VH-VL binders against p56860. Designs and how they scored, part 8

Target 1, 255 residues: p56860
Amino acid sequence: MMTAEVRTPEQGGGPLTTEPRAPRSAPGHADASAPAFGPETDPRDIIRWALAAHPDLLMPSAFNLNGVVLLDLAAQAGYRGEVVFVDTGYHFPETLATRDRLESRYPELTFVTLNAGASPDDGQTPPDLYASDPDACCAARKVDPLQRYLKEQGPSALLNARSRDQASTRADIPFVEEGGARRRVNPLAHWTREQLEAYAAEHDLPVNPLYFDGFLSIGCWPCTRAVKPGEDARAGRWAGKGKTECGLWQGENKL

## First folded at step 14 (VH-VL)

Design c44
Fold by ESMFold2, look of step 21:
Structure c44 (fold): chain C 255 residues (1-255), chain A 119 residues (1-119), chain B 107 residues (1-107)
Amino acid sequence: as target 1 above (255 residues)
Amino acid sequence: QVQLVQSGAEVKKPGASVKLSCKASGYTFTNYYINWVRQAPGKGLEWIARINPYSGNTYYNEKFKGRATLTADKSTSTAYMQLSSLRSEDTAVYFCARHGKSGWDLDYWGQGTTVTVSS
Amino acid sequence: DIVMTQSPSSLSASVGDRVTITCKASQGISSYVAWYQQKPGKAPKALIYYASSLQSGVPDRFTGSGSGTDFTLTISSLQPEDFADYFCQQYNSYPLTFGGGTKVEIK
């Protein structure tokens, strides 16, 4: 008589995760379905799931508060991949300094700076385009370079720092967005500004110093001002120009 | 086509320095870190250091710290490694390689440069 | 430093054979393992990243598996061009380290 084989199931879940199990002979294969994440799910568990499902995961960042917090959480979760920043030529010096501090602090990450005509006087963009046609300026200096890079790299998923608390236009973002050219993962979807600030303080993260002077949503200098008490956090973006989101969140290669 | 073309073979005396080059083509040089790896005769692969050509940021294997110096020239799309205070144990083939899709996997390699250190 | 212990050091095989090479890390490295092929006098060629993801242009007879500390490269049906040295590499932690290699020889 042959002895019946008794086996125990493979275990791999973190807090509040429903991570699918793979057979032992095929670990780490991508899963088409995301687990059921909730508002209390640790963002690091979401990042770990995303890595297992998408080994080519790529993180775009502008190094604002959300982005810096996400970067630290990703490093803790084991991310070793690219952090992609677009140098438009219009960034505040404080933003560039924040990037440099982050690169020094996280040698385990690969920092990519896209530089497609990163000077106002490079001869590639008409002077004052940011004032007369901010959508065309954003397209030429930020959206097009990033979209070209994403098409070249072809990542199956992006790791984004968006949270529902940032603006009314973001109130309904899910943890995982399907559709488009790639899956989009928002581990901080349910974190509040207060949670982000507390995390950054606790871990002594290099936050852009303009944040502490009332610049709650920091973009390029032509389109960013400090917000007034009671305003939406993104009210300092494109003030007086009727623009609330850049083209990075629109179109086939949206973040 | 991504290519990393390295400088020619070098013969050096102990105590000398050598500066190796790695010229990139077929991709945007400043978007990829360059790693340096060596292989001594009959031995395995040993990682030396890496550089971000955009920022000049470097990270060195402790074994080579103080002797290896990485630089990059954006205008010629060329990475360099200088190794000083050479010893016979530094005899090896030296490769450059760029970072890959998930971080420090190395997806494209140069053809290698043989450095021979002998008295 | 994370030590990558690779076995066997060499093996003899015939065209058509299934070949299995193992690599064991001295501590947990998640899935941050790459596999390389190297022919005499040549640079390594990337085969696998993140333990099981196939590099572009690499035939699907190459399969990577494992997580944590134990990793495997399998060649399902060995071809004449597959006789070479094979190396694993971890990239979880600095310094990046490589296995000692496996020579796959014709029987």
Scores: ipSAE 0.779, ipTM 0.909, lowest interface PAE 1.0, mean pLDDT 83
Fold by OpenDDE, look of step 14:
Structure c44 (fold): chain C 255 residues (1-255), chain A 119 residues (1-119), chain B 107 residues (1-107)
Amino acid sequence: as target 1 above (255 residues)
Amino acid sequence: QVQLVQSGAEVKKPGASVKLSCKASGYTFTNYYINWVRQAPGKGLEWIARINPYSGNTYYNEKFKGRATLTADKSTSTAYMQLSSLRSEDTAVYFCARHGKSGWDLDYWGQGTTVTVSS
Amino acid sequence: DIVMTQSPSSLSASVGDRVTITCKASQGISSYVAWYQQKPGKAPKALIYYASSLQSGVPDRFTGSGSGTDFTLTISSLQPEDFADYFCQQYNSYPLTFGGGTKVEIK
């Protein structure tokens, strides 16, 4: 009586490799190709486009003439997001006062002031770093705080106040910059200084009073002077230091 | 994690003042506005005012202007709302709330503080 | 002030039902609308911002839509935890204003 050993088939239940469900890419805001904007395009239309394409749009500002004009235009165009300012601890009182006036004038906007490293006495950076290493100073007091905040907020685009007329280094700024961490929109790319001044006057905008004293580009007080008639608007920035930009728009730290 | 923790319930007489607190944690306090919203029993939400904790800039609903005063203490990450000349109609739950990613949406809320105004 | 007219004021539904709540603004407010859920004795919880953007950690059964004056919150399949009050808010202009609320009750 041969007892047939019924070999129970080992059902090798292979481990269900739960492939980690790829994080559903946030519905890609359809990379709507930027429209063909021209020099005669109303900046407000550019801003409206940017808002439609990028609802999470943020506006960095240092509240220079361009920034003040852009802020007004953006508000008119329906922007209701953040205006992001970095307090380096070395701003002119007039700059801070201009910020406060703007915040009061545009209650519909959220004025965010980043204060990381804003105290010369915070022990994080030498108080005179601006003299010994302007690049390191700008990196620590301006660029890094802004980059950290932008990383946290993760905006898909920035609304910038840059124009071609600001400096020779900006002569080719497009309305929309692609590449990098996010899209950059420059509605004022083709506006001249004269147009900006006229607009600011017409709308009684709170322009930094130092502008009228020849401070055509305003940053930290140790690294900013008034320019002479006929000088580049940015000649007063880091004068004599061989530096022309703060690092926000170039290199690895590009916004 | 972002948290807003409000002070405890208050009982006041008509004509009195109340000062509520809202302690923030889990984020940089000065980077976000604090809003105050109230809700009367069985009623909807009513916005009162907002403050920028960094600048101290405030904006008030006209209905509360002159009676509501917002302040913020950066050192303790605490926002305050004082409401004066209390009336029975001021009986409500009062909330503090942080502004959100898109502007004046309110993404995080305190648990609320009940204020009862009774004779 | 911008008036947000929310409707209905209350509705009864069953688990699994599709629920729709509407808010109409008294004027154009672009997409600056938020939606909140509030349970009894609790603070409002943010659900939607910018009319259609889902807040972090909010289930995808919640959908916001609309622009201009007409806005909608939809719950595609009502869950037991969704029985609550819901509010819309506009933040296009000051003062910030809210809808009157919608109570979603179990049928």
Scores: ipSAE 0.907, ipTM 0.949, lowest interface PAE 0.5, mean pLDDT 93
Fold by OpenDDE, look of step 20:
Structure c44 (fold): chain C 255 residues (1-255), chain A 119 residues (1-119), chain B 107 residues (1-107)
Amino acid sequence: as target 1 above (255 residues)
Amino acid sequence: QVQLVQSGAEVKKPGASVKLSCKASGYTFTNYYINWVRQAPGKGLEWIARINPYSGNTYYNEKFKGRATLTADKSTSTAYMQLSSLRSEDTAVYFCARHGKSGWDLDYWGQGTTVTVSS
Amino acid sequence: DIVMTQSPSSLSASVGDRVTITCKASQGISSYVAWYQQKPGKAPKALIYYASSLQSGVPDRFTGSGSGTDFTLTISSLQPEDFADYFCQQYNSYPLTFGGGTKVEIK
């Protein structure tokens, strides 16, 4: 009758390695010279102010929900400038189709697509760079093309679709940011996802169909997945890679 | 330096078609819209249409819809305008022009192409 | 279509003179006005965009002003090379439309 010693498995509670919190990119300093905008300020009024102050204003966009909403509001507010998109070569067909629909809907705006002809096999980056080094991939295929163009155009300000509700890293985005090469205007800073969705529905805006499939934040197809219910909207971006931003708004190379 | 170089003068009969070219250089061709504008002798400027060389998206002045066709060749950085069913009133200098910083201002122009429509 | 009424159609001036050209839009167009210079047998040259912004390389004697419906191009001191035709353009709405032009001639 051999008494099988039940070895109690020592629950080695390995220390929760607190992954070093990616350095909080210093929130852009609020421009004290800008008008005192508030959460109740109509984004269109902010855009009108931006246009008056910055006639060379440009609008970078990736045509996410917030970008599409901003585009419509900007057009209504009297924006007639460029909508600048970077073709990374890794965009979803649905994203490109959304761009095309928007271009057709808003002929008064100039839709500029940078890095035209980009493809996974274009030789700009190794084919697996998006997997091996997402930061390098984003730098080469998104950030660098946009930075080059902005350097060439030299706009005094950018009109951005960023909102506080998009990510924890954007919780303190002001309406107007100073610092760096140019001013950044964020008319939608206080708009919630619910507000954006409601606005898009009310105005029948051409939102990327992937949004309705759970792609709440859409980038390149290798680095974007649908989010699960209850996940952060950006949890689907660079999932498992420890990356939360593409690099456009961080560091010395911030826009 | 940004340059737009247009094709040479054309003489056409009424009812014929003409295809003009505009070769761009000194910038990334696909980053800017090309506009077409004409000027009849002793007259003002008249906007015809524009094309996005990247997407091929076009927008036409209603006056020219059905007669004007814009195309662009990325490989040669060349924009084209075909105008069909030519009339004497189409006699003009035709310009291509790039969109500018603030939208649809036109910052760089081709030298123009004279199109003469005569019986 | 937005009509741009440009005035005068022609003017005579001397070197050193202040010259003013006006353009009136048939409706509000914000500041989406451009000005061009055209010499005989040449393409238009861009001078001003967004009503008051000077194009690169354009002398500062050229000034654009106005918003809404009334716009002005001013040459503070006319130079010999400034004798030409001038055109305004609106680009607030399609179709893009131009003024009728102003011929600046030597007195």
Scores: ipSAE 0.903, ipTM 0.946, lowest interface PAE 0.5, mean pLDDT 93

Design c44
Fold by OpenDDE, look of step 21:
Structure c44 (fold): chain C 255 residues (1-255), chain A 119 residues (1-119), chain B 107 residues (1-107)
Amino acid sequence: as target 1 above (255 residues)
Amino acid sequence: QVQLVQSGAEVKKPGASVKLSCKASGYTFTNYYINWVRQAPGKGLEWIARINPYSGNTYYNEKFKGRATLTADKSTSTAYMQLSSLRSEDTAVYFCARHGKSGWDLDYWGQGTTVTVSS
Amino acid sequence: DIVMTQSPSSLSASVGDRVTITCKASQGISSYVAWYQQKPGKAPKALIYYASSLQSGVPDRFTGSGSGTDFTLTISSLQPEDFADYFCQQYNSYPLTFGGGTKVEIK
């Protein structure tokens, strides 16, 4: 009767390596010289102020919900400048189609697509860089092209579609940011997702159809998935990679 | 240096078509809209249309809708304007011009192409 | 269409003179006005954008001013090379429209 010694599996609770929380990008310092805007301030008034102070204002966009809403508001506010989009070569067809629809709807805006003709096989990056090093991929395919163009154009300010409701990392975004190469204006800083959706519906704006399929934040197709109910809107961006931002708004490459 | 170089002078009969070219250099062609503007002898400037060279998106002056067609070839950095059903009143110098960096001002111009429509 | 009424149609001036050209828009166009210089047989040259901003390489004797409906181009001290035609343009709304032009001639 050989007593089989039941080896109790030592639960080697390996220490939960607390992945170092990506340093909270220091919220851009609120520009104290800007008007005292508040949550009830009409974004169009903020844009009008920005245009008066910065006639060379440029608008970078990836044509997410916030971006589409900002485009409409900016056009109404009298913006007649550039909408700058970076073709990474990894965009969804639906994103590119949304850009084209917007260009048709807003002839008063100048749509600029950087890195024209980009593709996964264009030799700008290794084909699998998005998987092996997403930071390097975003730097090469998104940040660098935009930075080069902004250096060339030299705008004194950017009109951004960022809002506090987009991510925890954006919870304290001010209307006007100082520091870095130029001023950043965020007219939608206090708009909620619900407000944005309502506005888009009311004005029949051409929102990316993927948004309605759960893609609440849309980037490159290899690094974007739909989010589940209850997840953060950006949980579908670089899922499982420990990355939450593309690098445009933080570090030395901050716009 | 930014340059826009246009095709040579054209002489056409009424009812004919003309296609003008504008070759861009010294900048990224697809980053700036191209406009076409004409000037009749002793007259002012008249805007015809603009094109996004990247997307091919166009916007026309209603006066020229149906007669003017803008195109762009990215591979050669060349913009084109075709004007059909030519009339004597279409006799003018035609310019291509680039959008400015932050608006619809026209910061660089081609040298112009003279189009003469005569019987 | 927005009409740009430019005045005067012509003027005579001497070297060193202050020259003023005006353009009135038929409706409010914010500051979306450009000014151009054109010499005989040449293409227009951009001088001013956004009502008051100098184009690169343009001498500071050229100044633009105005907003809304009334706009002005001023040459503080006319130089020999400044004898030319001048045009205003609005770019608030399509179609783009131009003033009728002002010929600056030597007195």
Scores: ipSAE 0.818, ipTM 0.898, lowest interface PAE 0.6, mean pLDDT 93
Fold by ESMFold2, look of step 14:
Structure c44 (fold): chain C 255 residues (1-255), chain A 119 residues (1-119), chain B 107 residues (1-107)
Amino acid sequence: as target 1 above (255 residues)
Amino acid sequence: QVQLVQSGAEVKKPGASVKLSCKASGYTFTNYYINWVRQAPGKGLEWIARINPYSGNTYYNEKFKGRATLTADKSTSTAYMQLSSLRSEDTAVYFCARHGKSGWDLDYWGQGTTVTVSS
Amino acid sequence: DIVMTQSPSSLSASVGDRVTITCKASQGISSYVAWYQQKPGKAPKALIYYASSLQSGVPDRFTGSGSGTDFTLTISSLQPEDFADYFCQQYNSYPLTFGGGTKVEIK
């Protein structure tokens, strides 16, 4: 369960804003239609467009490599809104520490932690549901808390950290997905893992240290292992349990 | 309905401290930062600081660093601000306010607490 | 600190009039401006966020516009209940700062 730590206020902090490059595809007053973005489009231009079109834009994050890179790009692009993390009670301590480091580094962002319950033993889910029915466990402790919050907040768009390089199930994601309850924006759709790693190193981003131990796709500890050499980056997720995507990306609960 | 209810008026002497409270209801307290803003008589609004009630993370206007201290009690859904070394210039109405949909816009405000600092 | 220069400091208008209040930021702040109404003895009430997005439950006679440094709040047809002080606020950068206010009197 997450421990609330008191953090020292940032002293003198760097400018919350820089003189950003004007977005090439700025929406103006036209309303609604997404510009034609390409693989060369700077993710910050996509974020600036999304923010101008959707001032209530909301960013869900699990603080994996993609999520940390997106968070930094969003801060540079002027994002001030919510970064929403679901504390399932099953996160690695390293993941919770990464969240805390990010909150300290980006005081301009609003960090929201949704709690699925005080612990797995709080009577909300059976203690070993993650092993016997991982879909039901994910629904109860991750999907349902986030969906309740999204219904309450009613954002017109989400800012998601998905990229095509993460898994075969994501090979065709577009920059902007229409339909569903809200628009979904994937500024990193065409970035590779190598580009993400290079960006994180260049900007000294607080990446979850488990990433460097071979945990290339980090979820909750019962469903996550380090990948073996030559395996897909998500091979360590739900290994041996017949699950390839979180319910947040499939079916009626798709983000 | 979202509501922020603040503690009652305070009269203090210079050099004293005051601790103000802001009790939240109608929403999940730990999902929203609480900001503190004051308004001196006949003057505009001045932002003091904000706190994340979930993490305890704070950020202070430099003008108030060292004098203002923000805390939050999750169990009572109550945010607090203590202001020390009071001066006559600290006479004001003090408001708490919740962060809004686009970040640091402030969508709901408490009714305010009057603090009077007099000799 | 970003200074928000609000004008006019006061104005008198009749019911039905169009009222315009401006705020100028001392540096570019994109669209990170909120507008508030404050009636005598009351807390501020949020009207607009992100320069032009109307808060829930606020009448559509209130409109906001602008980006960069120049921002405007317009009341298209002033009503008796619109007698109040109005403030802009920037939230691009810490510390959050407010305009000096505009007192709107109904004649």
Scores: ipSAE 0.771, ipTM 0.907, lowest interface PAE 1.0, mean pLDDT 84
Fold by ESMFold2, look of step 18:
Parts: C-alpha cells; sequence; structure tokens
Structure c44 (fold): chain C 255 residues (1-255), chain A 119 residues (1-119), chain B 107 residues (1-107)
C-alpha cells in the first residue's frame, strides 16, 4: 500500500462552490483555502488535499454505492482514519453484511459502529415512530448518536460521499462546504452514477446487493423502497412522508 | 477521563500461556479498536495485534500469528490477549492502547502488565 | 516491515535548551508518524500525530515536522518534566513499527 501527500491541483476548471459568503474555520486546524477543483479533478487528489489540511478527517458512511467507492478511493489516497457508521437498529441485513465485507477488505481503515446493540425492540424509540414521525425516528437513532460522536471527537472536517447526480436536492453540492461546525469535503461531487458503477465494477468492490435490485439510496428498511424507472435515486427514501434528506446534511450541524 | 486498566503481573514457565486483560472506561468501548504492544526490558516497542471490540475483527503481526489471540467482552468493556507457547524472550511489559484521531496513532495507553517467563 | 531509525540514542540537556530528535523511515510513509514520551516504568504518552499535529493537553513547546522519510520532534525550551525517553511510530502500514528511542537526560 502506497502513501500519498496532498498536492495542489492545477487541473480543475473554475471553482464550484455554494458555500456561504463568510468562511468558517474548522476546529483545531488552520483556515486553509481549498484549491480550485474542477469537474475532472481526480477524487484522490481532493482526498489527499483534505488529509493534509485535516489530519483528524472522519468519513461517515452508510455504505451505499457512493460510500463504497469513496472508501476505496480514500484507501488508495492514503486514508487511515475512521469510517463511521450508525447502527439505527433498522438496517437491512445486506447493509450490515456489506459493512463486514468492507472491514475485512480494508484492514488499514478504522471502522466505527455507533449506537452498538441497536435493534427495533431496544426501547430507544416508540414502536412505529419510523412511520408516524420519521424525523423524530432519524433524530433519535441516527442523527443524535452521530452528532454526539462528532462533538466529542471534534474533527475539523468530514469526508462525505455525496454527488450531484444522486438527487435534485443535491444538484448544487460543492467539493468543499464551509459555514458549519466543520468543513465538509465531497470528492465525488461531480461523479455520475455511471462513473460510480463503472469504478465499482472495475475494482470489484463489495457493493450492497440491494443496489442491483433498484435500491439506489439505502437507509432503514421501513423508510426505503426500490426506485421506479425514471425516478431519482432518493425517491425510495421516506416515500410519502415529505422528507427528502437526512438531518445530517441540512444546514448547520446541531452541535 | 479515558482509562485503560490492565491486569496484574504474571510469572510463567516456558511453554505456558498467559491471558492479559485491559478494562476500558470513560468512553464507549465498542467505538475504538484496541491494540496490544510490548516492551522487553531495555528494548523498544513492538506491535502485536489489534481488535475491533464491536465486530471481533482482528489483525495480527505475522511474528505473533498463531501464538497471540485477541478477544473482547462488550458486556464488561474488557479486551483480552492470550499469548501461548511462552519463551524467555516473551518477557516484557505488555500494553493495550486504543486507536487515535488519524487512524493507527495510539492516543491512550494502559499502565502495562509485566510478564516474566523463566528460562 | 518499515524500520524507524531514531537518533540520537541519548542526549544530555539543561532546562531551557532546545532539543531536536530525528526519526528516519526505511521507505516513504507520507506523514503517518506519531511521537510518544515515556518515563521510566510508565506507559507511553501521545504527543504528536500525523507528523505535526499536537495531541490535546500537550504543551506547544513540542513541535513535530517532516514528511516522507525524515521526521523531527523538537522541544523548544526543555522543562524539568521533559526528561524522558521519546520515540516515533509509523502507521502507514502494518505492522506498526517504532523507533528505537531517544533518552533525554539532565546535564
Amino acid sequence: as target 1 above (255 residues)
Amino acid sequence: QVQLVQSGAEVKKPGASVKLSCKASGYTFTNYYINWVRQAPGKGLEWIARINPYSGNTYYNEKFKGRATLTADKSTSTAYMQLSSLRSEDTAVYFCARHGKSGWDLDYWGQGTTVTVSS
Amino acid sequence: DIVMTQSPSSLSASVGDRVTITCKASQGISSYVAWYQQKPGKAPKALIYYASSLQSGVPDRFTGSGSGTDFTLTISSLQPEDFADYFCQQYNSYPLTFGGGTKVEIK
């Protein structure tokens, strides 16, 4: 396995950013300006830059296609840090199996499962809360455990697997997001689903098998269905509930 | 606040086994890998292996594979290392340590357990 | 295995001195180096991770630098509590390996 140092990318086009007017420094690290990344910038160069700027970088993941591809790219770029997964108690067995396969394949990474021991009958939430109030269900079983961990660890940045092609709600995601509790880095911002699929096939990545049954955005089993032809990738998430994004990705973090 | 408390000193004969414990407190035990590292008298540090207490996943230094066995008990927040077929060169202080902010940097260490193997 | 060659093996210094310890890796390891302080009969204490990032609660007189193969720990103004052994550790690849140590003694 090869080590990598973050380079200053010169190859990108004009900067693509939707971050607020006022920059906010990441906790505990220098306020470094992001290079001019462009649509053809190799995600590994973005990851190498992020590592150099943020040695305490963390990668949250639910092990969807984007997350699996990002994890492999990060390992190649020299990432050794945490891959943080929240056990909601409602994950598909296929998702848990994918996590276990990834842990075995990448011994150089540190796999962290939050909310250990979670199950539907563990009493963390009332029965049926996922149906009656999915925001409250997600808050208790996913958002709160992760935000508590992030507050206690205090990373200066997160390495996120989001891309513009995933959903209309993500169409404007920049490579680097400022203006929250911590910097957020989206190395795959401009990758298409086709590029992600091609990469995963080329590298024989352990993709969640539900992906091949049309589950293009996989969360908790009560809030996830396969998408229909022509729907965006996230149409199966919280179908009929008016919810389109997890609270982890909206606005400032609660911390 | 984070604390790793290790079991007491051991004296063993060659060919025996030893099982060392490392009890964690002040943090969520299942969130952190536990590493085992030893230090022979007057010598440097040598990494043995690590375990994910959540999954039980392990990775061993080839030098110790087949002799070292790592386990974890989530209910008591305790990691264990067993070392078998002891030899006099296994005389050392054995430390447990948890993973740090950038991966395999080791941010908190136990106080160490002295194992003496009579040659 | 990656060999970490640390120098000097020992040094004598007075309170207030600037102390420099070096660690050389047998191959490129990017910045995946941690530094530890160890007092006699005690566990190592983490000082630096990722070559230059200061661990929480560690005084800013400790400075790490370097990348690739050559790494340095500097104590800008030695204090009485700093007399100890110091060692580096690489975490670029398994097995994790440590430098042979540097004993910092009072002159």
Scores: ipSAE 0.787, ipTM 0.903, lowest interface PAE 1.1, mean pLDDT 86

